VHH binders against Phototropic-responsive NPH3 family protein NPY3 (NPY3). Designs and how they scored, part 15

Target 1, 272 residues: Phototropic-responsive NPH3 family protein NPY3 (NPY3), of Arabidopsis thaliana (Mouse-ear cress) (q9fn09r205to476)
Amino acid sequence: DWWVEDLAELSIDLFKRVVSTIRRKGGVLPEVIGEALEVYAAKRIPGFMIQNDDNDDEEDVMEQRSLLETLVSMLPSEKQSVSCGFLIKLLKSSVSFECGEEERKELSRRIGEKLEEANVGDLLIRAPEGGETVYDIDIVETLIDEFVTQTEKRDELDCSDDINDSSKANVAKLIDGYLAEISRIETNLSTTKFITIAEKVSTFPRQSHDGVYRAIDMFLKQHPGITKSEKKSSSKLMDCRKLSPEACAHAVQNERLPLRVVVQILFFEQVR
Short names: E, the ipSAE of ESMFold2; O, the ipSAE of OpenDDE; V2, 0.75 times the mean of E and O plus 0.25 times the DockQ between their complexes.

## First folded at step 6 (VHH)

Design x1 (from w3, 17 letters changed; framework vhh_5c3l_4; at its last look DockQ between E and O 0.62; V2 from the best seeds 0.61)
Fold by ESMFold2, look of step 6:
Structure x1 (fold): chain B 272 residues (1-272), chain A 120 residues (1-120)
Amino acid sequence: as target 1 above (272 residues)
Amino acid sequence: QVQLQESGGGLVQPGGSLRLSCAASGFTFDNYDMSWVRQAPGKGLEVVSDISGSGYSTTYADSVKGRFTISRDNAKNTLYLQMNSLKPEDTAVYYCAAQFGYEPSEYDYRGPGTQVTVSS
């Protein structure tokens, strides 16, 4: 849609008026509205595509906050109108520009509805300058908690159990991949934080625990100074019986694993 | 059955561009770090570029930095190598490789390769 790019040239007030008029007339799909919002955000919000910790003056922050809050208010309610990736970028910007708590909560709710659609890269969010980690892990915990809360409500209603299991499986795969990647690139990741995140999705269905194993292995590789107790706690996150033959073959040669885990894998492979 | 199949090679003039693809099947693609490895005439294997299972972390040989871009599409089980500003010394057979673990150059699977020739 070529007019989407033209609308991104408008001031936020005029953009809002045009989009509101289009929605009132009802001749445009919500997905097109979502695209218009995404193009507008990419052009008009500094750092939207790439998060950074630039020090803007207070006027710039307030102006960008107002612009961002307006865009959030314009999001179509239809679930498929906007991508999970776009919603995550809006959330990141909402923290940077200090948007109201209501906007952040609504974004988190919307992201929780679609978390299985996220990519690992979407979740690799830089933390504020001066923090203990380069990447913001707490924001990812919040998104997982929102997903868990929403799926638990659906389970209580006995609605769409098969859909919930498919969604949980996709999120488990996503979070396993996230843990592997964050372990690779965040040398200050604590064992407690690693385990806390992994446990949030530990009961979710998985075809195998190969992804969990790879996350644990990367964590151990990049954090060789952790204690024996921490290694034991991390290794409990995976079920050795659910490793593929390929993962088992790798694991039995892996000097980073506790010896008792290696012996257990060998035993189950011989019996299985 | 595990399959890795490269495509997109060919003859190109110096300064030209090519895009290699590698279609993967028979294993869980996301659980493997992927690599492009090349063998120039009369030389051994050289790791050109690596990409993590998620696609976020990449590395490049010094000889190709700034000219080559590795990427992957996990939804399509496909690995890519965009090669720009090609030089005669880039002439090689390019192989797609997969590894489950994280030790350097310990590949579980490797494709049959595709020929790239940079010549006038």
Scores: ipSAE 0.757, ipTM 0.901, lowest interface PAE 0.8, mean pLDDT 88
Fold by OpenDDE, look of step 6:
Structure x1 (fold): chain B 272 residues (1-272), chain A 120 residues (1-120)
Amino acid sequence: as target 1 above (272 residues)
Amino acid sequence: QVQLQESGGGLVQPGGSLRLSCAASGFTFDNYDMSWVRQAPGKGLEVVSDISGSGYSTTYADSVKGRFTISRDNAKNTLYLQMNSLKPEDTAVYYCAAQFGYEPSEYDYRGPGTQVTVSS
């Protein structure tokens, strides 16, 4: 709508008042409100669309924090009112501007409801400076937890097992991809953290376990010094029976895998 | 049958641009890291650029950093290489290569290659 751009020129206080008035009068779809918020964020939040490492002045950060918190408070309650991508951008900014825990929780909850719509890049959220990792891995764990919680709630309300399975499958694929990427990028990723995240989706339905195998392989490649026990534990995350022929061919030659796993793969290939 | 087919090569003047494409079929494209490698006359195989299965992580040889951009479209099973500010030293046969997982220098599949010639 043409008026959305005009609203983005307003101060945050005036913007909030106008949007509140519009919502009160009715007749405007929640999606339009969501769009207005997204456009406003894109124009008023520095680096919202493109993550810039430019450290703004402290005063500017406070203003941005307040602005972001206000926008989060204005989010419509309807699930389809805003895109997962917009929510992720808000979450990234919320971490960058050190927004309150409540706002981050709310965003995490909302993202959890739509986690199947996210891509791997969306989950690469920069951690605050001074941390052990460049990326905030814990926040991804939180997002998965929220997804699980929301899925369980839906199961209690709706008997549609099929929709939930599809969503779980998509999220499993997403997380497998994420684990592969974060293993590649984040050299300080602990075995415990890797396994913890992977275990959250280990029971999710998948067409194949190729994704998780890739993640495991990448992790093992980047962690040559892990113990045999850790290697075994990480390898248990995949069902070797659910590997594609391509993955199997790779895995049987993979010296990073436990021998037992390789033998299992060979055995199942012979039985096929 | 696994197939990789490069296209977009040709003759270009120094400073010019080319866009290479690689069409993939016969395997699960998004499970593979993809690479562009090149071989110049009298030289060995050189890795030009890599991209992860998800398309997020990319790497470039120092010689092409800032000039080349690797990308992929998993929905189309296609790998791309945008080459800008081309130099005579970029003259080579360019190959598309696929690797299951991140294993440097070992490719599971490789295309027949496309010739890129940069000359005045």
Scores: ipSAE 0.446, ipTM 0.769, lowest interface PAE 1.5, mean pLDDT 91
ESMFold2 (binder alone), look of step 6: mean pLDDT 84; pTM 0.852

Design x2 (from v4 with S30D W100F; framework vhh_5c3l_4; at its last look DockQ between E and O 0.70; V2 from the best seeds 0.55)
Fold by ESMFold2, look of step 6:
Structure x2 (fold): chain B 272 residues (1-272), chain A 122 residues (1-122)
Amino acid sequence: as target 1 above (272 residues)
Amino acid sequence: QVQLQESGGGLVQPGGSLRLSCAASGFTFDNYDMSWVRQAPGKGLEVVSDISGSGYSTTYADSVKGRFTISRDNAKNTLYLQMNSLKPEDTAVYYCAAQFGYESTLYDYQYRGPGTQVTVSS
């Protein structure tokens, strides 16, 4: 829509007034309002496409924070109005510009409703300055918890189990991939945090446990100083019976795995 | 059933550009780190670039840094290599390779394609 690009030229106060008027009069789909917000954010928020912590001055951060909080307040309530990718970019910006708790909670809730639509890169959110980790792992836990909460509500209302199982399968694949990537790049990822996240999705349906195995193997490779007990605990996250023949072939030669796990895999391969 | 198929190679003048593609099928693409590996005439194999399963982490050989860009589209099960500012020394067969577990050696790939020829000459 051509008027969407023209609205992005306006100051935030004028933009808000025009969009609010359009919404009051009706006749415009929520998806178009979402598009207007996305185009505006892309043009007016510095670094919206890529999270960064660079700040030229404190007043600039405060002005951008106010702009961002205004955009969040304008999000249409309809689920289909905005994409998961846009919501995650808003969340990343909210961390960079230190938006208030209420805005972050609303973004997290909305992202949780659509988490199956995210990709791994979306979940790699830089932590606030001064933390022990480069990446914010707690925010990902929150997103998973929101997804679980929303899925449990749908299950209790006797919504379609096929839709919920498909969403759970997609989120399981997403989180397995996230765990593999965060294990590779986050030096300070603890065994406790790795297991905690993995367990949140451990019962979700999967075509195979190959993704879980890959995440475990990457964690073991990148964290060689963990105890034997920790290796054992992390290795139990996967069900060896659900590994593909290709993953089994790789795993039986993998010196990073506890011997007991390798023996279990060999037993299950014999019966296939 | 498992297939990796490179395309986009050819003859190009020095300073030119090529974009290589690798179509993958028969395995869960997202679970594999992907690599471009090349073999120049009369030489051994060289790892050109790696990309993690998610696409987030990439590495490049020093000889290609700043000129080549690796990327992947997990929705299309496709790996790419954008090659700019090509030099005669880039002449090689380029292979698409997949690694299930993490390993940097040339011999730890689960799958490797048949390769595509890139020739840079005047």
Scores: ipSAE 0.556, ipTM 0.814, lowest interface PAE 2.0, mean pLDDT 86
Fold by OpenDDE, look of step 6:
Structure x2 (fold): chain B 272 residues (1-272), chain A 122 residues (1-122)
Amino acid sequence: as target 1 above (272 residues)
Amino acid sequence: QVQLQESGGGLVQPGGSLRLSCAASGFTFDNYDMSWVRQAPGKGLEVVSDISGSGYSTTYADSVKGRFTISRDNAKNTLYLQMNSLKPEDTAVYYCAAQFGYESTLYDYQYRGPGTQVTVSS
């Protein structure tokens, strides 16, 4: 809609007033409102589309924080009104601009409702400066928690088990992929944090455990100094019976895995 | 059955460009890190570029940095290598290879295609 672009030229106060008026009059779909917000954000928030590290002026940060918080407050309540990608961008910016906890919680809740639509890149959210990690891993944990909470609520409302299982399977795959990437990137990722995140999706339905094996292997590769106990604990995240033949072939030759796990895999293959 | 098939190779002049493709089948493509490796005449295998399963992370050999771009389309089970500013030294058979993790030795590749010939010559 051509008028969406025009709205993006307005100050945030005027934009808010106009959108509010439009909503009151009715006749405009929530998705169109969502689009207007996204276009506005893309135009008015520096680095919104492409994360730039050049946030040099504190005054500008405060202004951007306020702007972002206003946009979050304007989000339509309907689940399909905004894309997961837009929400993720808002969340990334909210962390960067150190927005209030309430706004971040709201965004996390909304993303949790659509977590199966996210990709691994979406979950690589930069942490504020001065932290132990470059990426905010805790926020990903929060997103998974929100997803679980919402899934449970749906189950209580007698939603189709099939939809939930598909969603869980997709999220499991997503998180497996995320764990593989973050293990490679973050050398300071603790074993405890890795396991904690992995355990949140460990019961989710999967076609195979190849993804989680890959994550485990990447973690072990990047953390050669971990204890035997930690190695054992991390390896327990996968069910050896659910590995593909290809994964099994790789795993039996993997010197990073505990010997016990290798023996288990070999045993299972013999019983097949 | 796992299959990898490279295409897009050929003869090109120095400074020219080629785009290689690799069609994958028979395995869960997005669970595998993918690599392009090459073998020049009289030389051993060399890793050219790697890309993670998600496609987010990429690595390049120093010899091709800034000139080559690896990408993947998981929906199409296809790996790509855009090669720009080609040099005679880039002449080799290029192979698509699949592995579970990054920084594996050349022997750790689970799967490899038959290769496609790239020749850079005036």
Scores: ipSAE 0.451, ipTM 0.773, lowest interface PAE 1.4, mean pLDDT 89
ESMFold2 (binder alone), look of step 6: mean pLDDT 81; pTM 0.828

Design x3 (from w2 with S30D; framework vhh_8emy_2; at its last look DockQ between E and O 0.80; V2 from the best seeds 0.68)
Fold by OpenDDE, look of step 8:
Structure x3 (fold): chain B 272 residues (1-272), chain A 120 residues (1-120)
Amino acid sequence: as target 1 above (272 residues)
Amino acid sequence: QVQLQESGGGLVQPGSSLRLSCAASGFTFDNYDMSWVRQAPGKGPEWVSSISGSGYSTYYATSVKGRFSISRDNPSKTLYLQMNSLRPEDSAVYYCAAQFGYEPSEYDYRGQGTQVTVSS
């Protein structure tokens, strides 16, 4: 809608008032409101479209924080009113600007409802400065938790087990991919955190465990000093019986894997 | 059957651009890191670029950094290499390669290659 662009030129206070008035009067779809918010965010939030770590002005950060919190408060309640991508951008910015916990929780909840729509890049969220990790891994854990919570709620309401399984499968794939990537790029990823995240989706239906194997392998590769116990624990995240022939072929030659796991894979290959 | 088929190569002038494609089939494409490797006559293979399975992480050789861009489309199982500001020294057969693990020196699959010639 043509007026959406015009609204983006307004101050946040005026924008809020106008949008509130529009909503009060009715006749505008929640999706349009969502669009207006997204356009506003894109124009008014630095680095919103492209994550930028160079926000050095504290005063600016506070202003941006307030702006973002206001936008979050303006989100329509309808699930389809905003895209997962927009929500993810909001979340990334919320972490960057150190927005309030409530706003981040709200965003996490909403993203959790749509987690299957996210890609691996979406989950790579920069942590604020001063943290132990470059990426906020805990927020991903929160997103998974929200997904699980929402899935459980849906199960209670709808007997559509198939849809939920598909969604779970997609999220499992997503998280496997995320774990592989974060293992590659986050040097301070702990074994405990890796396993904790992986375990959240370990029971999800999957076509194969190739994804989790890749994640495990990448993790082990980047953590050569890991203990035997930790190696064993991480390797338990995958079911060797659910590996593709390709993965099996790779795994049997993988010196990073526990010998027991390799032997198990060999055994299962023989019985196939 | 696993196949990697490169295309998009050709004869171009210095400073020009070229986009290579690699069509993959016969394996789970998104489970593999993909790479471009090139080999010029009389020279050994040279790693050019890699991209993670998710497509998020990209890597480039120093010789092509800032000029080349690697990308992938997992749904279509296609790898791309956008080559800008081409130089004569970029002339080579370009191969796409796939690896399950993150070992840049070891590829599970490799294509037949496409010829890129940069000449005035």
Scores: ipSAE 0.498, ipTM 0.791, lowest interface PAE 1.2, mean pLDDT 91
Fold by ESMFold2, look of step 8:
Structure x3 (fold): chain B 272 residues (1-272), chain A 120 residues (1-120)
Amino acid sequence: as target 1 above (272 residues)
Amino acid sequence: QVQLQESGGGLVQPGSSLRLSCAASGFTFDNYDMSWVRQAPGKGPEWVSSISGSGYSTYYATSVKGRFSISRDNPSKTLYLQMNSLRPEDSAVYYCAAQFGYEPSEYDYRGQGTQVTVSS
């Protein structure tokens, strides 16, 4: 707003001093501080919107690591101060610039608090060099685990309400979409990893299992070499009774599904 | 009632840009891959572009690569096609199409189309 674009011109040391002074004096909403951090990051962190950057060298990595760690340290604690999208971009950068574990853990915790606000594209994070997969699936597992932990704490404190159920429904939709997309683009996605992620949100409310079905179907389509046992295990993730009429019509003609699953779908449709 | 309503077509000169929109209702938009398909007079339908349910993966026919950009906004249930550097060969009725499954050209729903005419 008032000075955020001008602050992005400062060195990180000056930026930190100015922002700290503004926070000490008070009278500025945490959301404005968050905006200042976001504008600064967008201007000063190379590839902030794009994780894949092949032009890094060791000195640039160290400089950017220090800058990034400083920005993370400056994040206001208020939940509303920063968006989930911004936090995920910080996390992607923290992986690229090899920030410390403390910073990554704090970012993961903060993202878990508001995971329902994320988009599927936010979760498609490039894996570190040397991994088996192009995309980092383990980091997404961590984010889901943080969300589950936060919702369990709210349930234990008798704070369960429509907001908690709504958050779970949104995360289920997000993860179903993520599984469909990661299945489409990641050739080395194992059946075990697919199932592990799906099971973390399997009990969450859904209006239908159409998203689960579409994720399974994409997984089967893009991984034709998996065994019949693996097809069976993957297909058990969906509840055929919760498929929409449109999904049932598609599924009964789907030659990728195990025959027993197709028969179950037909049985359920006839019993209705 | 399922509806796909295209808009944004018109008569333009070669080299111009147009942005097509498709408003969707009556189905769970996020659970469908979306496509643009075009049909010139006397020709069969030609696939132009597709986008995954999440919006992350995009695909283009070779004839439009680099000139057209597909996108979607799931909260507003709207599909877009940004068409730049238009050529007379792009003249056609452009249809918005939705598919639940992943098989090529197996569309469950299609709109009525919007006319794009590129002439000098």
Scores: ipSAE 0.790, ipTM 0.912, lowest interface PAE 0.7, mean pLDDT 88
ESMFold2, look of step 6: ipSAE 0.766; ipTM 0.898
ESMFold2 (binder alone), look of step 6: mean pLDDT 84; pTM 0.850
OpenDDE, look of step 6: ipSAE 0.323; ipTM 0.717
ESMFold2 (binder alone), look of step 8: mean pLDDT 85; pTM 0.856

Design x4 (from w3 with A50D; framework vhh_8k46_1; at its last look DockQ between E and O 0.50; V2 from the best seeds 0.00; counts 0 for: pae E 2.1 > 2)
Fold by ESMFold2, look of step 6:
Structure x4 (fold): chain B 272 residues (1-272), chain A 120 residues (1-120)
Amino acid sequence: as target 1 above (272 residues)
Amino acid sequence: AVQLQASGGGFVQPGGSLRLSCAASGFTFDNYDMGWFRQAPGKEREFVSDISGSGYSTYYADSVKGRFTISRDNSKNTVYLQMNSLRAEDTATYYCAAQFGYEPSEYDYWGQGTQVTVSS
């Protein structure tokens, strides 16, 4: 909508007044309000489309913080009003501009509602300088925890388990892909962190465990210094019975895997 | 069965642009790194570009770096090659390929290719 671009020219105070008036008058879908917020953020927040850690000065940080907090407060409560990608960009910016804990909690809650819509790239959030890792892995743990918590509440309240299973399957696929990619690019990824994240979605339905296997293999390949015990612990994340014939063929020749795991794969391939 | 169907080739003037697409089926697309290769008449197939399963990590041959962009859309099981500033030496059959895991010389599946011809 062209008027959405014109609203993005306004100061944050005037933007808030206009949007609030539009919302009170009614007749505008929450999705349109969400679009207006997204266009405004894209135009007014430096580096919003890509994570940006460059700060100009303390006053600029405080002004951007206030802007972000205002935008978060304006988010329509309707789940479909904003995309998961937009919410994650807001969360990335909130870390960069040090927004309050309440705003981060609200963003995490909203992202948790829609986590199955995220892409792996959305979860590759750069950590602040000076940390152990280039990428912020703890924030991803938080998002998964929110999803798990909310999904468990839905399971208790209604009989829509096939809808929740589809959502869980999509998140399992997302997290398997995330673990593969973060293993490829994050040299300081610990075995403990890898396993902790994988276990959060370990009971989720999967068409096969090929994605889990690929993540484990990437981790082992990119972290050759891990101990034999750590290799064993990581390899237990996959159920060998759930590997496709193609994944089994790859795995039985994979010298990175513990011998016991290779033997188990050979046994199950023969029996199936 | 696994299928990699490349399309988008054709005749283009030097300096022009083309976008190749490769639609994949028969495997879990997200679990595969995808690549583009090309083969000119009388030459061996050469690497052009590849992209990780998530789409985050990309690599390019020096001859195409800055002119070509690989991307993928995992919701459509499709990998793309945007080719800008095309030159006569880019004339070749372009193949898409898929690999499980990251083992650079060991692509598991290959498409049938699409012809790109750059000439005035």
Scores: ipSAE 0.481, ipTM 0.765, lowest interface PAE 2.1, mean pLDDT 86
Fold by OpenDDE, look of step 6:
Structure x4 (fold): chain B 272 residues (1-272), chain A 120 residues (1-120)
Amino acid sequence: as target 1 above (272 residues)
Amino acid sequence: AVQLQASGGGFVQPGGSLRLSCAASGFTFDNYDMGWFRQAPGKEREFVSDISGSGYSTYYADSVKGRFTISRDNSKNTVYLQMNSLRAEDTATYYCAAQFGYEPSEYDYWGQGTQVTVSS
């Protein structure tokens, strides 16, 4: 809608008033409101579309923080009113601008409801400066927790088990991919954190455990000094019976895996 | 059977550009990191660039940083290498490779090479 672009030219206060008026009058779909917010954010928030490290002015950061918090407060309640991608961008910016915990929590909740729509890049959220990792891994844990919470609520409401299983499978694939990627990027990823995140989706239905195996292998490659116990715990995250022949062939030659796991894989291959 | 078919090589003048492609088949493409290597006559094979299975992390040799760009399209099972500002020293046979893991020394599959010649 052409008027959405015009609204993006307004100050945040005026924008808020206009959008509120539109919502009160009715007749405009929540999705259109969501679009207006997204267009406004893209125009008014520096680095919203492309993360730029150039935010050196504290005063500017405060203003941006306030702007972002206002936009978050304006989000329609309907689940389909905004895209997962837009929410992720808001979350990334919220972390960058050090927005309040309530706003980040709200965004995390909303993203959790749509986590199956996210991609691995979406989950690569930069941590504030001074942290142990470049990326905020804890926030991903929070997103998974929100997803689980929402899924449980749906189950209580007698929603279709099939839909939930499909969603879980998609999220499992997403997190497997994320774990592989973050293991590759973050050499300081703790074993505990890796396992904690992986365990959150370990029971999710999957067509294949190739993804989680890849994540495990990547992690082990980056952690040659890992203890035997930790290695064992990490390897338990995958079901050897659910590996593809290709993955099995790789795994039986993998010197990083515990011997017990290799033997298990060989055993299952013989029984097939 | 696993296949990696590289294409796009040729003759180019210094400062020119080429785009290499590598089409993959016979394995689950998105589970593999994809890499490009090159070997000049009388030299050892060297790492050029790689890209993660998800496509969100990339690495480059120092010699090609800022000039080469690796990308992939998982829907097409293809990895690309955009080579800009080519130099004479970039002359080599370029190889596409796939690895399940991260370490450059542990590539599982190798394709046939495509020749790139940079000469005035």
Scores: ipSAE 0.384, ipTM 0.743, lowest interface PAE 2.0, mean pLDDT 91
ESMFold2 (binder alone), look of step 6: mean pLDDT 81; pTM 0.804

